# Designs tried in a protein design chat: VH-VL binders against NAD kinase (nadK). Part 136

Target 1, 268 residues: NAD kinase (nadK), of Syntrophomonas wolfei subsp. wolfei (q0aze0)
Amino acid sequence: MKIILVNNRFKENTEKKAQEIAGQLSALNVEVIIDNGLDEPYAGTVDFIMVLGGDGTMLRAARRYGQRAIPVLGVNMGTVGFLSNIEINELAEYLPLILREEYSLEARMMLEVAVFQQQSLLTRVFCLNELLLRSNSPRMLSFALEISGQKLEPYRGDGLIVSTTTGSTAYSLSAGGPIADPQLDAFIVTPVASHIINKRPLVVSPEREISLHLLEEREAIIGIDGQIKMDFGAENRVLIKRAPHPLLMVNLKAKPFFTSIDRSLQRQ
Below, E stands for the ipSAE of ESMFold2; O stands for the ipSAE of OpenDDE; V2 stands for 0.75 times the mean of E and O plus 0.25 times the DockQ between their complexes.

## First folded at step 9 (VH-VL)

Design Q9 (from Q1 with light chain Y33W; framework fv_ixekizumab; at its last look DockQ between E and O 0.00; V2 from the best seeds 0.00; counts 0 for: pae E 21.4 > 2, placed apart)
Fold by ESMFold2, look of step 10:
Structure Q9 (fold): chain C 268 residues (1-268), chain A 122 residues (1-122), chain B 112 residues (1-112)
Amino acid sequence: as target 1 above (268 residues)
Amino acid sequence: QVQLVQSGAEVKKPGSSVKVSCKASGGTFSSYAIHWVRQAPGQGLEWMGVIIPIFGTADYNQRFKGRVTITADESTSTAYMELSSLRSEDTAVYYCARGSTWFKSSGYFDYWGQGTLVTVSS
Amino acid sequence: DIVMTQTPLSLSVTPGQPASISCRSSQSLLHSWGKTYLHWYLQKPGQSPQLLIYEVSNRFSGVPDRFSGSGSGTDFTLKISRVEAEDVGVYYCMQSIQLPYTFGQGTKLEIK
C-alpha cells in the first residue's frame, strides 16, 4: 500500500509527528510520501491520503488531490473542526482498519472554478468550501450574477460567496448564509454586505452553472477556500459548476454533525 | 476474540534465568504493544516493560537494571520475557497484557494472559 | 516515576450500598492531545486483572452501569452505585501518560 501523508510544514510539532508516523508505516511495509506543502503534489498512483491537521490542511489536500477519487482521512492534531474524522491519539486504534481498507466513504461536493479573460480560459481550480468575490478597495462592487443563463438584477455591495454545503459553516455563515447538511449537494449563494439592493442567500441546484462578472471597473479579488487569491477585473468572468468528482472522505468513526455544531463553531 | 495464553508455572534456583512465553490469538499480533506486569504474593502490580513486535524495540522499567529482556516472534505470534540472575524476591506471578495501541505509552491493557507463577527457591 | 496513591486501601461494604475509591497522581495525567490516561482494573480473587474503566470515565465492554469513573488532572474517583457480591476483589488505578506505567497500591473491596 502507498499513501500520501499531508501536513503543514509551518507547524514544527506536526512535522515531527508526521515523520514518526511515516517511519512506523514504513516498518509495516507501507510506502509513504510526505506532502508538507513545499513540493509539487505527488503525481503517481496512491491508495490513500492521510491529512494531519485542521480544516485548513484538509482544504489544501482536497484542492491538490480531491479529483483523483482517492480516500482521504482527516486526523485532528488539536484544533477540532468540521473535516477531521479521528484524533491523532486514536490513529493506532484505527490503523488496522485503514490497512485492511475496512472503512466507508462519504462524498463531499466540490466546486470547479474557471476564470476567463475575455473569451480565453486563464485558469481552472477546484475547491471544497467556497469561492469569494470581494472588493479590494473601500468602494463597493457592482456585479452581475447569472444562473444557467438567467441574469439576476445587479448586485451592489462588498461581494458574494458561492459555497458548497460543506462550506456553509465557513465564510458563508459569517456573511449570513444558512448552515447546511454537508451530505446535501447544492450551491449556497450568499451576498456580502449588500445594502443598496436587498439580496437574500440562495440555495441552488448543483446542476446549475453560475457566472460572475463586474459591471464597472473596480479592484476585486477572487478567493478560493480562504487560501488562494486571484486579481479580478472588468475584463474577467468566472464560471462555477459542480466539480467532476467529489472528495471521498474516509469514515472510521461516527461524527454526529448536528449535535456537534455549537462545539465545532466555537473552535473555528 | 483476542486471547493471551502463557506458558506454565516454573520453579527456579537463585542465579538462574526464566523465559515466559505469551501466545496471542484471535487478532493481529505484530503491531500491538505487549506489556509485562508482575505481582509478588500478596502484593500489587508492577510494570516491567513493553515491546511492539513489528519494530522489535522494547523499553524496560529501570528497576530491573538490565535483568529483563523482552522479545517477540511474529511467525508464532508469541512474545517472551526473560528474567536473569533470579533472586528469591523475584517469586511472583508474571502477566502479559495487550496494549490498546501500538504506541509504547498512552495505552491501557484490554486483554491479559492467565499469569505464570515463577517460584525462586533453593 | 509518577506515584499513584489510592484511598482507602481496604473497604468493607454491605451489599446494595455504594462504594467510592480515590486515586491521586503525583503529576497531571492530561496529555496535550486532550486525553487523560488514567485507567481502572479489577482483580477478582484468583484471577488476572480485568479492565473496568479506561481514560477516566469510559466503561469497557461488558462492565455494568453501576461502575462509573470521574476526575481530572491529578484526582480521580471510581464509584460503584450498588455493590454486589461479584464486585469483591482488588481495584487498581494505572497511569499510562509516560513510561514506566505505574499502578496505585490497590483497594481491597470486601462484603460485610
Scores: ipSAE 0.000, ipTM 0.378, lowest interface PAE 21.4, mean pLDDT 86
Fold by ESMFold2-Fast, scan of step 9:
Structure Q9 (fold): chain C 268 residues (1-268), chain A 122 residues (1-122), chain B 112 residues (1-112)
Amino acid sequence: as target 1 above (268 residues)
Amino acid sequence: QVQLVQSGAEVKKPGSSVKVSCKASGGTFSSYAIHWVRQAPGQGLEWMGVIIPIFGTADYNQRFKGRVTITADESTSTAYMELSSLRSEDTAVYYCARGSTWFKSSGYFDYWGQGTLVTVSS
Amino acid sequence: DIVMTQTPLSLSVTPGQPASISCRSSQSLLHSWGKTYLHWYLQKPGQSPQLLIYEVSNRFSGVPDRFSGSGSGTDFTLKISRVEAEDVGVYYCMQSIQLPYTFGQGTKLEIK
């Protein structure tokens, strides 16, 4: 059995905790690879991925490993979030179930994002929550969407979010998007501070693709899961589709999504 | 020098399927949409569908829905168009063409393949 | 689907004389994105089509200056200022504003 431990060395003492857990796993004849996010992703075959940290660390793990069809467990290190399943102080209790593969898996759709500069592919990345287009100046953007070959009327405003259902409770929620059951597959397209009065969030089939580009020269940024940022100008194009494989999230504890989100909304 | 090279002519029986290939060279295959257009003998041009090779996602003219499948293989820079349940009316020259952009719509066809004649007869 | 109509269907010209081909669309090809999605192709006998003019008036690489495109909305024109023998073939207009792409029925240009 080979396990990757994903942590963020810049938050508390997660590196030390990862080393401690690696020692415990090695004592049980498990090979451990530690990924602190600074180097290239581990390229070899692995059986399980354990993410030590908050939602941000899980988003990074999903981007790096989510397309490999490997079970991924979120272990919370102190900050409660939507993507962790167990707490760090519960790990010892659940470890025997992990090693015996006694858990269920929840498939979570991911986005595949391709960014072009003119006709050249600049980058191709995966993400779990969303792609954000945002103005990087006081001037509003003018931009265009095409959904599966259908051109939409221009958007004018501060930006746009293209989100998975998992991402519906992240930035899309803050921009006025709907709350979606993460078990559903769909794109959620949410305008950010639209100056067009009737531009509403769209819920789009996951079999479609979305193309986005600027209609005027403006300073803009593309953000992916809040972690990758790149400049976006009129010579740039972005293409979004459902990724080939969902993230396989490990469920050791029942997490009631609807009651959790309801409580969060009541706490302002 | 951009070129689209298609597979050779085929003769098929009614009810069978045909798969035509289109190999791209001299440009970035992943940066462009590939379209398929057919032309029946002595007739005009009819758009069949489009694929974005980097994603493998295709859209089709509703007239061919359920019979046409367009695919792409990035490793060989080749797009394919498969048409099933062939009828005599499907006798035509089938062309692949490169869209000027990787968008499914908007693009004009800057380069065309040489065409593949598919004859459907009993 | 957008219907593209070409006139005339056939045209015979004396070498060195001008030729003009009209294309009409059933709805405007000007999109609110600021572009007009109308393009012209030439298919020479026994050959695949080749691009002449894109987005109404832009000549494709290698296309001689004698070819020009004009028009707006639903009415478009392709002009050849001085027809040469190599210009023989069938001319097609095409719209790319929406899927499915649609073509005019074609205009056959012949030399007298």
Scores: ipSAE 0.627, ipTM 0.836, lowest interface PAE 2.3, mean pLDDT 90
Fold by OpenDDE, look of step 10:
Structure Q9 (fold): chain C 268 residues (1-268), chain A 122 residues (1-122), chain B 112 residues (1-112)
Amino acid sequence: as target 1 above (268 residues)
Amino acid sequence: QVQLVQSGAEVKKPGSSVKVSCKASGGTFSSYAIHWVRQAPGQGLEWMGVIIPIFGTADYNQRFKGRVTITADESTSTAYMELSSLRSEDTAVYYCARGSTWFKSSGYFDYWGQGTLVTVSS
Amino acid sequence: DIVMTQTPLSLSVTPGQPASISCRSSQSLLHSWGKTYLHWYLQKPGQSPQLLIYEVSNRFSGVPDRFSGSGSGTDFTLKISRVEAEDVGVYYCMQSIQLPYTFGQGTKLEIK
């Protein structure tokens, strides 16, 4: 068995724990690769990904490895979030199950995001939570939203979020989006400070495609999962669809998502 | 300079399938939509479908009732159109055309292939 | 589907004289964003169609200035100020505001 341990190099406690776990796994004849985000994603074949840390680390891991259809386990290290399945102090208990591959998987839809400069592709990214288009100035944006060839009326406001159901409890929620069942596949399109006060979020079929571009010369930014940022202008376009592969999240123990929402959100 | 080069003429029997290729050069294949348009002898132009190569997603004219399949290979900058359950009425010149945008709609065709004659006869 | 109707279906013109082709759509081709998605193509004998005018009035690269497009909403016109021998072929209007894209019947232009 070969496992990638994903941690955050800027969090010393996660690095130390990764090394400790790597040692333990090696003693059990498990090959371990540690990914702290410094280098390029490991290109070799692996059987399992263990993410040590919080939601941010999981998001990075998803972007780096999610397209590879590898089981991903979130191990929480004292943070509050929605993407971890077990706590670090529970790892020893569940390790035998992991090694025997006795666990269930939960498929989480990801976004495939393509950003263009005119007709040139700038970047293609898979992400677990959301894409954000936002003004880079105190002025509102005017931007075009198209859903599978259906051209909506122009949006005016600070920005727009296109989120997965997983991402519904992230920035989309703060912007007034609905909380979605993570087991449901859908896009959530949430306006950010719309000129139209009561402009409602859209729940969109995962079979649709979403495109965004500015209708005027304004400075904007694209954000992905709150971790990637790039400039966005009138010559840029964004195309979003469901990723061809979901993130396969390991489920070692049941998490009461709906009964724990208030508790989790209050702690953030 | 952008060019679209299509595969050669085909002669097919009724009930069979035909697959026409369209290779693009001189541009960014993945950043533009590829459309297919056919023209029966002495007739006008009929839009068949479109694909966005970057995502591999296609839409079709419902008039073909599911007989059309459009695919794209980014590695070779080639789009394909397959038409199944061929009938005599499918005899036509088939064109691939590049959309002015990667959007499936709201574009115009700035470059065309040379066309592929498909003859369906018993 | 949006129906595109061209008139006339055939036109015979003396070289040097002007020509005019009309195209009507069954619904407005004006988008709320301000663009109108009506385009003109020319198919010369034995050749593939080629783009002449895009979005009502914009000449494509290499298209002579004797070609001009105009119109709005559902009524559009292609004009050739001075017809030349090389202008012989079939002209098509096309809408792309929604799928499926649809073409006019075509207008065959011949020289007298």
Scores: ipSAE 0.119, ipTM 0.701, lowest interface PAE 2.2, mean pLDDT 92
ESMFold2 (binder alone), look of step 10: mean pLDDT 92; pTM 0.952

Design R10 (from H5 with heavy chain Y52W; framework fv_patritumab; at its last look DockQ between E and O 0.87; V2 from the best seeds 0.78)
Fold by ESMFold2-Fast, scan of step 9:
Structure R10 (fold): chain C 268 residues (1-268), chain A 121 residues (1-121), chain B 113 residues (1-113)
Amino acid sequence: as target 1 above (268 residues)
Amino acid sequence: QVQLQQWGAGLLKPSETLSLTCAVYGGSFSGYYWSWIRQPPGKGLEWIGEIWHEGSTNYNPSLKSRVTISVETSKNQFSLKLSSVTAADTAVYYCAREGFLHWSPYGMDVWGRGTLVTVSS
Amino acid sequence: DIEMTQSPDSLAVSLGERATINCRSSQSVLYSSFNKNYLAWYQQNPGQPPKLLIYWASTRESGVPDRFSGSGSGTDFTLTISSLQAEDVAVYYCQQYYTTPRTFGQGTKVEIK
């Protein structure tokens, strides 16, 4: 058995804990690969991924490994979040279940994001929460949105978010999007500070293909899960579709999504 | 471990249509651009075009009016058709995969053996 | 289209000596968001398909001997063979994959002096 431990490279307490867990797993004849974010993703095959940290660390793990159809467990290190299943002080209790593969899996849809230079594929990335198109200057963007070949009237504003249901509580929420049950599969398309008053968030089938391009020369950025930023200009086009594989999240204990979001919103 | 096998008729008369097929074995067909590249005798390499596993294509503008690349995803195959051939189309034709790693393409990492196509009366 | 120009067209080098091939693109092939140059080098022996040697301008393909190295960024690139061996006699091509159409240099023939 081979496990990847994903931790935050900027948090020394998570690095120390990752080393402790790696030692424990090695004693049980489990090979451990530590991914602290400094190097490229591990290229070999693995059986399980354990994420030590908050939601940001889980988003990085999903981007790096989510398309490999490998179970991913979020272990909370004391930071409040939505993507972890157990607390670090519970790990010893649940470790035997993990090693015996006695758990259920929850599938979470992911986005496939392809950026083109003219007609050439520059990059293809996957993400769990969202793509954000935004202006990188004080000037508003003018851009075209197409949904499955249907061209909408041009958008004018600061940008647009294309989100999964998992991402409904991230940037999309801040921009006025709905809270979605993460067990639903859908794209949520949320305008950012639209100049056109009737532009509302759209909830569309996850089988739709969404494309974006600029109608005017502007400085813009494509953001992926708030972690990757790519320059986006008038010669670029982005295509967004459902990723081939969902993220397989390990469920060791019940996680009450609706009561968690309710409490979080009352404190923000 | 990925291998490309290509086949098709290698002798043509002017005005005929060239048809070549490439089959992918030993690895995933999905997630890659699959390309055709040709090389006239004693000359350099010319990119003809590419196709994504779900059928979207890009073609060399110099050949676009005559070229069609298609995919049969269920068979892990892609094919080249080049219409209205002339002696200038005499070349070795290669199929190839453009590699993709760490969110970026990295060049043609797997090639077929090549098919010599001769156009003569 | 991005035009790729190689120099020299042919190069004669003694066994064990350094061979250097240059490649220039008519516009930058650097994808700055990931700091990667979309530039590859290929080796072609007579009667065989090209073989990928170097990608992202300087990353060596698996199984390629360490005497082969690539350098450069943006528009100017170099392939170096530090100590030429008999099996290195071949034609070498650079290629950009930043835009379509994908374009190749005209090729450099490496021969033993």
Scores: ipSAE 0.713, ipTM 0.872, lowest interface PAE 1.5, mean pLDDT 90
Fold by OpenDDE, look of step 11:
Structure R10 (fold): chain C 268 residues (1-268), chain A 121 residues (1-121), chain B 113 residues (1-113)
Amino acid sequence: as target 1 above (268 residues)
Amino acid sequence: QVQLQQWGAGLLKPSETLSLTCAVYGGSFSGYYWSWIRQPPGKGLEWIGEIWHEGSTNYNPSLKSRVTISVETSKNQFSLKLSSVTAADTAVYYCAREGFLHWSPYGMDVWGRGTLVTVSS
Amino acid sequence: DIEMTQSPDSLAVSLGERATINCRSSQSVLYSSFNKNYLAWYQQNPGQPPKLLIYWASTRESGVPDRFSGSGSGTDFTLTISSLQAEDVAVYYCQQYYTTPRTFGQGTKVEIK
């Protein structure tokens, strides 16, 4: 068995724990690769990914490895989040199950985001939570939204979020989007401070494609999972589709989503 | 290792339609743009067009009216058709893959061996 | 379309000496967000397809010798062979992949003096 441990190099506690776990796994004749984000993603074949940290670390892991259809386990290290399945203190208990591959998987839809320079593809990324289009100035943006070729009325506002159901409890929620069942595949299109005060979020089938472009010569930004930033101008287009592969999240412990979200919302 | 094999008729008369096919071996067809490039004898390279594995295409404006690129996903193949050929279309035609690194294209990293197509009366 | 212009058209260099090829684009091929230039260099031997040497203006493709290097940004780029070898005799092309259509320079023939 070969396992990637994903942690955050800027979090010393996760780095230390990754080293400890790596030692433990090595003692059990498991090959371990540690990915702290410093280097490029490991290109070799692996059997399992263990993410040590919070939601941010999981999002990074998803972008780096999610397209490879590898089981990914979130191990929380004392942070509040929605993407971890077990706590670090529980790892020892569940380790035998992991090694025997006795676990269930939950498929989470990811976004495929393609950014174009005119008709030329600049980049194609996958993400677990959302794409954000946002103004790079205090002024509102004017932009066009198309869904499966259907042109909606021009949007005016600070921006727009296109999120997965997983991402519904992230920035989309803060922007007034609905909470979605993570077992449902769908796009959530949430306006950010729309000029139309009653502009409602859209729930869109994962079979559709979403296109965005600016209607004016103004600079904006594209944000991916709150971690990647790209400049976005009048010459750019973005196409959003369902990723061809979902993230396979390991489910070792039952974690009721709706109870968890209710509890989380009360803490904010 | 990814390899491209290409084939088609190498001799045409004016006004005929050029037809070439490229097959992908040893790698994934999905997730890439596939391109056709030509090179007249003793001259430089001209990009003809590309096709995404799902079928979306981009063509060189200079050839757009005559060019059709298509895919047959079940066979991991993509094809080029160029209609109304003239002597000016005599060239070695290459199929190529535009590779990806860091989520972005980085150039044509895999090429076919090329097919000489001669247009003569 | 982005026009690519190489200079010189031909270059004769002694074995072991430096060869320098320039490439200019009619507009910038720099994507500022990534700070990457969407420019590639190819080597082509007679009767063979082009071979990718350099991508993103300055990164060597796997297997390419260290004597090959790319530099430049925006609209001006350079391919350098630090010490010309006999096997380096070929035609070299620059190419932009920032916009469509993809466009190539006219090529530079490198020969041994």
Scores: ipSAE 0.883, ipTM 0.949, lowest interface PAE 0.5, mean pLDDT 94
Fold by ESMFold2, look of step 11:
Structure R10 (fold): chain C 268 residues (1-268), chain A 121 residues (1-121), chain B 113 residues (1-113)
Amino acid sequence: as target 1 above (268 residues)
Amino acid sequence: QVQLQQWGAGLLKPSETLSLTCAVYGGSFSGYYWSWIRQPPGKGLEWIGEIWHEGSTNYNPSLKSRVTISVETSKNQFSLKLSSVTAADTAVYYCAREGFLHWSPYGMDVWGRGTLVTVSS
Amino acid sequence: DIEMTQSPDSLAVSLGERATINCRSSQSVLYSSFNKNYLAWYQQNPGQPPKLLIYWASTRESGVPDRFSGSGSGTDFTLTISSLQAEDVAVYYCQQYYTTPRTFGQGTKVEIK
């Protein structure tokens, strides 16, 4: 059995704990690869991914490994988030179940985001929460949104968020989008601007293709999960689809979404 | 390992249509652009065009009026048609995968062995 | 279209000596957001398809010997063979994949003196 331990190298306690867990697993004849974000993602076959940290570390793990259809367990090492399943002090209790593969999986839709320079692909990235299009200046953007080839009336304002249901509690919520059940598959399209007051958030079928491009030359940014920044200009276009594979989140401990909403949001 | 195998008629008369097929083995067809490139005898490489696994195409403008690239995703195959051929279309034709790693494209990492197509005078 | 110009057109180098090939693009091929140059180098032996050597201007493809290295950014790029071997006799092409159409340099033929 081979396991990746994902941590954040800028949080020293996660690195120490990753070494401790690697030692425990090695004693059980489990091969362990540590991914602290410094090196390129491990390219070989892997059976399980353990994420040591908060929601931000899970987002990076999802981008790196989410399309491999490998179980991913979130282990919280701090305050409660939306993407962890167990606490670090509970890991020893659950480790036998992990090794025997006695757990359930929750599928979480991911976005496939492709950015083009005219017709040429610049990048394709996967994300768990959202794409943010925003102005990179105090000036407003004018931009076009298409959904499965259907052109909506132009948008004018600070930007737009296209999120998954998992991302509904992140930037989309702050911009006025709904909280969605993360077990649903959908896009949530949330405007970010006062000048689009006649534009409401949209909930869109995961089978749709969403595209965005600027209608005027402006400096804009595409943000991915709040962690990747890409320049975006009038010669660029972005296409957004449901990713081929969902993130397979391990469920060892019941963590009821609806009864925990207020507590989780209060911390964010 | 990903391998590309290509086939099609190697001898054509002027005004006929060149038709080549490339099959993908040992890897995913999805998530890549698939390209055709040609090389006239003793000359350099000319990109003909590419197709996304879902069917969207980009063509070299110099050939666009005569070129069609298509996919048959159920068979992991893509094909090239070049209409109204002349002796100037005599070349070795290659299929290739446009590589993708760490969220970025990186050029053509897998090539077919090539098919010599000769257009008689 | 981004034109790719290689120099020289041909190059004769003694065994064990350094070979240097230059490539210039008419426009930048740098994707600045990821700091990656969308430029590749290929080797083509006689009667064979091209083989990818270098991508992102400076990253060696797996299985490519350490004597091959790439450098440069934006519009100016260099392929270096630090110690030429007999098997390195080939034509070398640079190629940009920043825009469509994808374009190749005209090629540089490398021979042993």
Scores: ipSAE 0.618, ipTM 0.844, lowest interface PAE 2.0, mean pLDDT 90
ESMFold2 (binder alone), look of step 11: mean pLDDT 93; pTM 0.954

